# VH-VL binders against b2a6v4, part 14

Target 1, 177 residues: b2a6v4
Amino acid sequence: MTESNILLTGKPGIGKTTVIKRTVELLSCSSTGFYTREIKRGDPRVGFEIISLQTGERLPLAHTDFTTAEDRVGKYGVKAENLLGFLKEINEAMTSNKPQCLVIDEIGKMEFFTPGFHETVDKAFQSSYPLLATIMKKSHKFCDYLKNRGDTDVIEVTENNRDDLPEKLAKRIEEQL
Key: E = the ipSAE of ESMFold2; O = the ipSAE of OpenDDE; V2 = 0.75 times the mean of E and O plus 0.25 times the DockQ between their complexes.

## First folded at step 9 (VH-VL; framework fv_cixutumumab)

Design g8 (at its last look DockQ between E and O 0.83; V2 from the best seeds 0.00; counts 0 for: pae E 3.0 > 2)
Fold by ESMFold2, look of step 9:
Structure g8 (fold): chain C 177 residues (1-177), chain A 121 residues (1-121), chain B 108 residues (1-108)
Amino acid sequence: as target 1 above (177 residues)
Amino acid sequence: EVQLVQSGAEVKKPGSSVKVSCKASGGTFSRYAISWVRQAPGQGLEWMGGIIPIFGTANYAQKFQGRVTITADKSTSTAYMELSSLRSEDTAVYYCARVKYSWEGYYMDVWGKGTTVTVSS
Amino acid sequence: SSELTQDPAVSVALGQTVRITCQGDSLENYYATWYQQKPGQAPILVIYGKNNRPSGIPDRFSGSSSGNTASLTITGAQAEDEADYYCNSRDSSGNHVVFGGGTKLTVL
């Protein structure tokens, strides 16, 4: 039947976020959700920020400067509250009848600290909207469940396919609408 | 470090409503969820619903849908649970709990001491 | 199905090992969380995720899961471990919370 959910996996730095951004640029429909980007101080990575596809709003999600944060992944403190508004945008989109593609970059360790993230992801996968997401490689009960859903296509991004994926994915997403 | 202080015991008549408060101290109220869990005398724990205060929307157990309203007031760091159309079987201790998330879990790490609600005619 | 099932009661001899079991279909896809409750008190968290213990919980408490079953193991049970134990997880939809019926642990 229809695989409305597209999950991108792959090694860190292989270009998953670039594939998402290029795919969204090719879509005729609107896109709701967010993507992540490294924060660098010179060359070294010092954090991650989240960017809304709808508004362009940017907030840091994790940073080495967040030294007092309770939630941490390695050297990064996590400001989980900064993702809440982005989750609200996705939840509101799922109650509209506007044709759109949902985007979640990334379903990963840092995002799981945010209240409502798990529920928002679950609802998005169950919705009738096309979903384009990235997901961490690490084994995790919920992530493994998502990867094994019958309505979900898991695609590993590689050096060999990353340049071709945006056009293919955009076509698939528009065929679902 | 976080404490949840609940309102005092209530005695109610059948058909009335009760509103229990849960005030948070010592932490950032808006960054976690608040769940409500009740326990009737001699019975187990029963999840009623919860709220993520910054979203302002609540999620309810199917059993209580339509009878329970859960709200939060960020300015006072207080969550509320209101149960309407009370019955004698609603006699229970009502707990609020802070829900935290981590990479590997959903858990209620801080509990209020409970509010006893007695429904009698 | 949709609920979490626990045996109502188990016993263990002082110093021995006991396993408290929680079973439910949703545990295939979601971690279980374990709470201890003593009479007249609020529950306290003892295990969450794969096998995480919050600060202050003795290392004799551990958690595990296989298939649709989660277990709480107490190695070298002490008198103070006598309590009710509840498992907790998400339901099959992933959006609601469910508790098992609880297990009364008696330390002999």
Scores: ipSAE 0.445, ipTM 0.800, lowest interface PAE 3.0, mean pLDDT 89
Fold by OpenDDE, look of step 9:
Structure g8 (fold): chain C 177 residues (1-177), chain A 121 residues (1-121), chain B 108 residues (1-108)
Amino acid sequence: as target 1 above (177 residues)
Amino acid sequence: EVQLVQSGAEVKKPGSSVKVSCKASGGTFSRYAISWVRQAPGQGLEWMGGIIPIFGTANYAQKFQGRVTITADKSTSTAYMELSSLRSEDTAVYYCARVKYSWEGYYMDVWGKGTTVTVSS
Amino acid sequence: SSELTQDPAVSVALGQTVRITCQGDSLENYYATWYQQKPGQAPILVIYGKNNRPSGIPDRFSGSSSGNTASLTITGAQAEDEADYYCNSRDSSGNHVVFGGGTKLTVL
């Protein structure tokens, strides 16, 4: 059985999100999920926003200005509730029985504060839909489990492969539809 | 201080239904989940199901699927657990608990005091 | 189907160290959470994640994991530690929550 789940790893800033965006643009089917973009104030990174692939809606997930946030990752306050709508979209899509690609960028520390994120990720991996996701490189029990799944292909994004990956990934995903 | 206040003890006949409430005070329902756990006399803890109020969906243990319904009212910060087709084996203390999520998984950090449900003919 | 198993009972001498172990396939993929329960009371969270203690839990309580097992360790058991201890985790599917059968700890 071919891997239906593709996980992209790599160092920060290597272009994982760019690979996902370009791959999605090449697909003939719809894509459901979200990707993450850095928020900058001048030069320094001050936060992260999440963007819906199907609606284009964007919301801040983490920011240095979220000083009253209960959940924190480093210097960032996290608004975990802002991810809930995006998770609903993914869950609804998984029950639609329509050809589609699921996208989760990123399976990371900030996202796990949101109720239902773990469950959504598990369901996505277990679904019959192709999944394209990014995952943090740091070792973690749950993340390591996902990376070591027999139905999962883990690809390290590098300067040498990032330009060619979108076409290769799109082809693989199309073959699963 | 966050507290979960549950409804009072219930005495039910076999075949009837019971609905237990769990109201959160000192906090909000947003960003958390509520789990229901029961404990029969002299037995261990048994997970029944859970709900993410702000998400609006519930999941259930297979043992109770089709017989249990978990709901939440965000406006009143109250979760409900309804168990139908009651039998003597359903006699237990029923707990609600707040579930928090983190990078290292979930945990139930606040518990109600429990609601005793007795099923007898 | 996935389950968590615990020894039904263990004993420890006052001031000594005891380890309560939980075993299950799902523990390879998910962290365990530990709860303490005394007679007539609701459970109390004592350990979650890798080794996190909530506020108010003494530092003699610690958590660890290895393979398909998770352990709660009490270093320097006190009389008040006598209770039932339950491990908890997701099942193998990740869609359900499961409890161990519980371990009754007696402090001698």
Scores: ipSAE 0.811, ipTM 0.919, lowest interface PAE 0.7, mean pLDDT 94
ESMFold2 (binder alone), look of step 9: mean pLDDT 89; pTM 0.929

## First folded at step 11 (VH-VL; framework fv_cixutumumab)

Design j1 (at its last look DockQ between E and O 0.80; V2 from the best seeds 0.00; counts 0 for: pae E 2.5 > 2)
Fold by ESMFold2, look of step 11:
Structure j1 (fold): chain C 177 residues (1-177), chain A 121 residues (1-121), chain B 108 residues (1-108)
Amino acid sequence: as target 1 above (177 residues)
Amino acid sequence: EVQLVQSGAEVKKPGSSVKVSCKASGGTFSNYAISWVRQAPGQGLEWMGGIIPIFGTANYAQKFQGRVTITADKSTSTAYMELSSLRSEDTAVYYCARVKYSFEGWYMDVWGKGTTVTVSS
Amino acid sequence: SSELTQDPAVSVALGQTVRITCQGDSLRNYYATWYQQKPGQAPILVIYGKNNRPSGIPDRFSGSSSGNTASLTITGAQAEDEADYYCNSRDSSGNHVVFGGGTKLTVL
């Protein structure tokens, strides 16, 4: 109960999103939120898309083809408006009384461009719902605050633990519900 | 580039209400939050509340809870702030501002020119 | 009304460096944003985040923060820098916005 928020860190490509998806598959309760995945054109990555855990709806969040986007991370233009509907799902879930796990993959540079993301993350961390999220490694005042919260367990995903984490995390989450 | 056009000055009696509009140009409200900030004569800036149009949910400063209503109409790209039970202390310039977000935080990058509201006692 | 504290006035000689400070507990967890306001005008954004300047803001303006204190520094102050300066951040809960009381900068 004291650590209802679980933040996954680790090197890119280590399997953080896979840990989230496998954990969610093991839960008997609802899961509300989103995860991200690469968009590839052949071998090169050309963008990122967001996928709703609840509905399976997917929209591109960032893409090299978004050449007119004002908001950018490296070579990717960011369509921040595409995340808004996913944030609405999370906010609506937090006003429900059903048992559920909130999922945010990722608390990262691209997502911070979206109005309401900061507020949604703050509310999710303050809520009594179990939260499973990934977070960027870069030093950042708000992210450091989240990582240092007393109700938050920061877990580094490694090759040694990634295969075992889903069952451990699902058990912890269901014990809270 | 992006502009916020506010409604004109108002003179109001105590106990009445005022509704100020803020029309955005240069895009839809889907990417924006709108904040309302007031400034009484000779005083500092005071945040009243804000709205993210796609959520339709307003967030209010505690001081104004129960007296202020902030709404948005995304079809016209217009936000509104209504302040009720006006007092002489509500005499101020009322600004709307577009809020933008980045990984380093959020900021009000475009401001309206302000709407002067005078409450006669 | 008082989660962010600024000195009400500071002075700087033309061409010299000045720091305007903003203190509050919430600044440990949230960045401060700085606005400049001249009489009869709307505020304009001068610094956000760690030290980001919007287009059109001279590079003599910079920002910094440490602990519960954020600072706006103007190096080589010019007459046109005479204005009121406001810091802005989230409150202690993270849910609301607060402004400091403002600092009137006089360029001598």
Scores: ipSAE 0.511, ipTM 0.817, lowest interface PAE 2.5, mean pLDDT 89
Fold by OpenDDE, look of step 11:
Structure j1 (fold): chain C 177 residues (1-177), chain A 121 residues (1-121), chain B 108 residues (1-108)
Amino acid sequence: as target 1 above (177 residues)
Amino acid sequence: EVQLVQSGAEVKKPGSSVKVSCKASGGTFSNYAISWVRQAPGQGLEWMGGIIPIFGTANYAQKFQGRVTITADKSTSTAYMELSSLRSEDTAVYYCARVKYSFEGWYMDVWGKGTTVTVSS
Amino acid sequence: SSELTQDPAVSVALGQTVRITCQGDSLRNYYATWYQQKPGQAPILVIYGKNNRPSGIPDRFSGSSSGNTASLTITGAQAEDEADYYCNSRDSSGNHVVFGGGTKLTVL
């Protein structure tokens, strides 16, 4: 009836990360995972950083200044190793046996360069814990597979629903705990 | 140029253990995993397990669970595969390979030359 | 656990096109990777992802996928292409790596 995994999609800047952050704030349980924030130097976006929901630690994942990076997405060099610690947190949480919500923002291009990312995502989806994640909209075999899972609800974030989604999602997640 | 240098051939008795090493030369373990794949004479490739050195945790094929141990030393850029309770059926060439991750999945782009392990009484 | 299946052997005439197919449920979820292996040598990566070819691999090698299948195509087979070819992917759980049984390609 109610899907255990929730995937948020939407156009860039629509507020998917905001929905996740507000949902997490409404939960009675702890949240484990990370969300992504843009890095700006003045007006232009120059990169992306990832932030831990548990510790608040922030690290750059992609940046225009990473000019020697082997992995690249557009104008950004990707420092995939910076995501490893966050993935470890998620994996450890999944074996902790405490009520919690898993959060992955985002299942996207930059994150796929990190060893263990695919495995961590698969484990999260297969776990008994509620999962709240954002996912790239573009077609991709692995992402399409996740979106089409029978235990997964895919929600398009829009201007019309983004303000009401946090309370709705929080309620659904709480019912799974 | 990244190369994987494996330890030399081994001859073992049934019931004993073997530990094969795989050292990365010309690179680091920072952004990839190491997989171990074996091939018995005249047979196909068989995945045994893998490790993400920085991550520190290995995963194993179900067939070898409890009998194989894969470790990595980041300081020396060396991965290890130890197989215990050896049987004649474990006679094979054992390969280590670097696993790269990308937008379109993963791939083993660098392979060691293989280590021949012979198990005989 | 899921498995990948390949035809054990195929033949192709010199200069002709051959298609080696890999089948498995996990291929619906994950991309396949293809490896070439010649006698006494370690495997060599030839195709990964949708259709990515590493440097040094001739452009006559290409990859494709459909449903629960993945295919390696050699357009204009050369004598040096005679080898064993293995497909590779994750199993259905995504937690393990699996290989196909391999296909021996003979160039006539």
Scores: ipSAE 0.888, ipTM 0.942, lowest interface PAE 0.5, mean pLDDT 95
ESMFold2 (binder alone), look of step 11: mean pLDDT 89; pTM 0.931

Design j7 (at its last look DockQ between E and O 0.81; V2 from the best seeds 0.66)
Fold by ESMFold2, look of step 11:
Structure j7 (fold): chain C 177 residues (1-177), chain A 121 residues (1-121), chain B 108 residues (1-108)
Amino acid sequence: as target 1 above (177 residues)
Amino acid sequence: EVQLVQSGAEVKKPGSSVKVSCKASGGTFSNYAISWVRQAPGQGLEWMGGIIPIFGTANYAQKFQGRVTITADKSTSTAYMELSSLRSEDTAVYYCARVKYSWEGWYMDVWGKGTTVTVSS
Amino acid sequence: SSELTQDPAVSVALGQTVRITCQGDSLENYYATWYQQKPGQAPILVIYGKNNRPSGIPDRFSGSSSGNTASLTITGAQAEDEADYYCNSWDSSGNHVVFGGGTKLTVL
């Protein structure tokens, strides 16, 4: 009955990933999952990489250099296979029975190309583990379902709240454990 | 372009097991998921389960839990479905299908031709 | 409950429009996917997501959804459209795939 799922929304560049990283740094429990980071070549953004919270492994998810990729979002080709190992980490964590926070940054267009992403997200939302995730704003039947779940708190990250959120979220997550 | 080639028809006795193979060509097998769907004579489509090869574990329909085993061998680009404790109602055509994922949808876009399994004495 | 319900049979006159429906609680939360199957053949994908049509599927095929109901519409039905049509989606848990019982379309 507790709102164990926390979904962060907000405009691009507002600091959603920073809120996640600072929240995780404040937790005393383990965190399993991934976050995303821009890849820049000089000034311009040329892609996105995914970073495992558990292992620190980094792999590019999308890049302008992926010119032969069939899966695309705008100018970026998507290497959907690069997320598979990260999804495996999350699924294994859900069977481990160890106290931990699951982290998914981001539930977005690029990630949906990866086999098992939809299922992993659905399982994570249904689990009893605390979940901290970011989600795209675009209307999408599955994303709208996640946002409307009774066990889910959707929080818009703004310039006014982003600096205060990490401490509040960390306290809330620890209380669930 | 991916094609799925399934093993040939089988005739089995009740109580035995059958293992159907599904070989992918024209792409990296582990880059997508494989589902197994069966169709008994005159009946509709019935999902049995599927596998995402990188995970190594399969997801099964509850009806088949305990009787079906789905595996994948990435080195040969081949998925397998084994159904044990066969009975006459398991007589069906067994399909494998590639599962594609997108923010636009989830779908089985490539199907094998099917493997007919007949369970009789 | 994740059962997907389809009428077992529908008829359409040649050149007319027909709608094949699929109902289920999970369709509130998940897109439906539509497959066509002719006798002795494997199914083929005709519609997925909101209204996405794979390459090679005629533009007379379209999809829609509202609430717990998804629909496949064939505008200007042709004799070759006579087939069984299956809707497919996730169950409410998101862990299992479910198919509707199928609709046999007869073109008169």
Scores: ipSAE 0.606, ipTM 0.847, lowest interface PAE 1.3, mean pLDDT 90
Fold by OpenDDE, look of step 11:
Structure j7 (fold): chain C 177 residues (1-177), chain A 121 residues (1-121), chain B 108 residues (1-108)
Amino acid sequence: as target 1 above (177 residues)
Amino acid sequence: EVQLVQSGAEVKKPGSSVKVSCKASGGTFSNYAISWVRQAPGQGLEWMGGIIPIFGTANYAQKFQGRVTITADKSTSTAYMELSSLRSEDTAVYYCARVKYSWEGWYMDVWGKGTTVTVSS
Amino acid sequence: SSELTQDPAVSVALGQTVRITCQGDSLENYYATWYQQKPGQAPILVIYGKNNRPSGIPDRFSGSSSGNTASLTITGAQAEDEADYYCNSWDSSGNHVVFGGGTKLTVL
């Protein structure tokens, strides 16, 4: 029996988000959730935006231009309120009784500033829906708990496996539907 | 500086309802939740429920499920807690608190001064 | 639902170190938050997360965790530290908040 929850970890820039996107494209069912993309101004990274898998809506989550933001991660100001709509989508999906895959990219520092985030993550893990998510490597009690769940498979994305992972993950997720 | 200003003391009869308000002064409800916590005389803190105002959904402790209603008005930055079917055991100080979220965890960093609710015949 | 337990009362000599511990299954999954409360006053946040201290809280206050326990440590207790201390966390579901029973700290 395959674990129902899949957590992807790996070095920054290794292609975790790419793996998720390609996996989602291979699924026969709908995917609900969001993924994160870097915002660049020329060459330097200046922020991060979140994109809805359902609607394609794009909103900035963190940015160097958010200078007045109370919540900060490094040089980025965080606009936590922009994640609320995406969390709402996930929560609504979990009560829809529709076959689907839940996607959370990522479970990270910036997202935790949003009220309801960890609750949504908990619900997703506890739900009967397949979950595909990325998670930071940094030690954190809640994140460590998620990684150590008996129903969760933690996969390190590397240069050696990232090209083959989408098909493998898609197959596993399909078997859970 | 953000402050939470609560409504005044209440004296209620058993079976009646009470509605306590909590207004955020010097700030908005943009990125945090509001929790309601009560404390009976000589007793510990008891969580009743909470709401994410911008999200609009409240959650409740099982003990108070069906008897408590928590709401929020974003336009006035005010949260409300209504407790129905009051009993003498509901006599307590009722606090509202701001709950902030972060990578380091969640915490109630701003508290109201409390609202005393007395239920007596 | 999950519960948090803590000793109802502890004492510490002035200038000495005291550790207040909170225990509960949910603490394996979530960090604890600690609050100080003095008579007739609202609770005050003193520690949250791994070991985060809000502005205005003396550095003699620190937090730690191990397994299903969380601890608040006061290193060099002062007279003004005499108060009730409550631990707090989410329950195992992550949807409800729970408090410990509180610990009355007496400074001798």
Scores: ipSAE 0.616, ipTM 0.865, lowest interface PAE 0.8, mean pLDDT 93
ESMFold2 (binder alone), look of step 11: mean pLDDT 89; pTM 0.926

## First folded at step 12 (VH-VL; framework fv_cixutumumab)

Design n4 (at its last look DockQ between E and O 0.88; V2 from the best seeds 0.00; counts 0 for: pae E 2.4 > 2)
Fold by ESMFold2, look of step 12:
Structure n4 (fold): chain C 177 residues (1-177), chain A 121 residues (1-121), chain B 108 residues (1-108)
Amino acid sequence: as target 1 above (177 residues)
Amino acid sequence: EVQLVQSGAEVKKPGSSVKVSCKASGGTFSNYAISWVRQAPGQGLEWMGGIIPIFGTANYAQKFQGRVTITADKSTSTAYMELSSLRSEDTAVYYCARVKYSWEGWYMDVWGKGTTVTVSS
Amino acid sequence: SSELTQDPAVSVALGQTVRITCQGDSLRNYYATWYQQKPGQAPILVIYEDNNRPSGIPDRFSGSSSGNTASLTITGAQAEDEADYYCNSRDSSGNHVVFGGGTKLTVL
């Protein structure tokens, strides 16, 4: 049985975002959503930015320079409002009737500060669109629910499988469309 | 300090509409959702719907779908709830509340004092 | 229709411990929040995210959850704890906010 929702998990830096991007590059359909990328100042990571798959627009989500931010994860201040436009793109896509794959990278601590993120994720998982997402490994009531859904395949990305996943996932997603 | 200031009490006839305002002061309006919760005399709390102002779309409880319209004006930091086709059972106190999101969930951390709406002829 | 069920009333002797419960299938997947409401007043947040207390809420208030049940516990109940208590969470779709029917706590 083919699950319509694909969740990638794995330790930070293992290549989850790379798997997402390579999978999307292999798809013949549109992809709507976002991925995240580290912001480095020299060698140390100082933040994270979000990039739209549709427009290529980029905004910082979290940064050590956001010293006055109310929402924080460790040393990073979170500008949760910067994700709102990306969530709007996903919600609009779900009403478009256009064949497409939804992409959410990442379902994680920083993103949950954004109003409407929980709801957008719930709608995406319940929709008929293929969903390709990454999710944090930490135990969390809502994240555990997502991982345990019967229509969801949780795949741990490892050194051993990351190079093979994009082709397999792209084929599976295209079969759903 | 964030406060929610609601418009004053209203008396309405059956079949009419009411529009209640909720102005946020002390803080940023666009970082939060605004929910509307009503309470009829002697009854419990009932969620009617909410809006994320920058998102621009409202989400409604099924019971009120088609009768309630929730909007927001970012420039004035004001949310509105309009309930149409009023009936006597719509007599209630109508609260607005700010919904705060965190990585572990959501909660209504600031409440307005409520607006009493009485529906009678 | 409410997806969250609470007993309509409970009583506690002054200084004793009481548990107010809330059950619903959605509580397996979504955190619970608890509000206290006294007559003529707006509700006040007392517990969020199952078991967190906001600043200013006495530590005699605690929350927990297991399976489809969330609980608000008041240890050492005081007269001012007499109020209505509402649990709050999401519905089964995750897109709507729902309240339980409320529990009137009487401190004897």
Scores: ipSAE 0.536, ipTM 0.823, lowest interface PAE 2.4, mean pLDDT 89
Fold by OpenDDE, look of step 12:
Structure n4 (fold): chain C 177 residues (1-177), chain A 121 residues (1-121), chain B 108 residues (1-108)
Amino acid sequence: as target 1 above (177 residues)
Amino acid sequence: EVQLVQSGAEVKKPGSSVKVSCKASGGTFSNYAISWVRQAPGQGLEWMGGIIPIFGTANYAQKFQGRVTITADKSTSTAYMELSSLRSEDTAVYYCARVKYSWEGWYMDVWGKGTTVTVSS
Amino acid sequence: SSELTQDPAVSVALGQTVRITCQGDSLRNYYATWYQQKPGQAPILVIYEDNNRPSGIPDRFSGSSSGNTASLTITGAQAEDEADYYCNSRDSSGNHVVFGGGTKLTVL
């Protein structure tokens, strides 16, 4: 396949982020962007944090303790401002002319609260850089638009393919560099 | 109870510049963008550009590219729109509006009362 | 860039239903927002994300979208609904914001 943009979708907990992380580790080039990790307090999930692939910076994006947050997704308050720095990294990377893979995990509800997120995603898809991202499975106008782009490959992550995907994706991305 | 308070009316000569301010009161610019929209007499709404104050990036309509500058001061929660090389056609009411982002999209939910700019020789 | 088009004027009788339509290629990919504007006033948000109503807007206002179109519907028009209505969205690139030309609604 020659699509420059790869979108991973799947049910919650299927291991999309793991596929992203493993793929990034296999790449010879640098990766710019972020991935999302669950925050747990004991057993229950209490939030989500985002981690920069460039700097390793970690910030909470959503949490049950964010009780005064204006933006909410279910039981989680969203601190959208915490994503701004990560978007800045992606935008700066796109102007660097440096061989790299862009990574966005996830294109989802929580991220849409951040000003500039839509624009950054659009730019990433339109860029000449390979893009590896996860995207929400639920129907959403913008997400559906992205999934239906002619230059985008949408892959459903399942128990049957998740272990083999990193090697396959890494190879594809390397061929685009 | 967020309000956008804009600067007063301006009368300018052709070729000059005008700078309109938009201050957020009762709230902050956090997690929002500010758009500038103008409306000439008897005409429709026209988007000029926008800025994400907390992020520091501005975007402009192609029509105004190179002639408009949008800035923001986070410390004072104030956005600015400067339009140069004014022409009579620039006579209009200029609005600032707060752009709210959500998982369901974006929208301009709070508007200033507008600033009338008159360009005449 | 792309544009949004609206009929310049429509009319509706009191208590009847009227539909204002906005058309543009960008509407296939991006949400539509609708604003109401009365003479001498700033615009007011009435519908966002195609069909969501902000607090304070009467439930007679509703929105829909299909293909490259978005529509604002007023079910049971009232006299105070007489105004200009503007649709708004991103352009095809997603990098800019565009407005429709506006529709003047007259309530008869």
Scores: ipSAE 0.430, ipTM 0.814, lowest interface PAE 1.3, mean pLDDT 92
ESMFold2 (binder alone), look of step 12: mean pLDDT 89; pTM 0.925

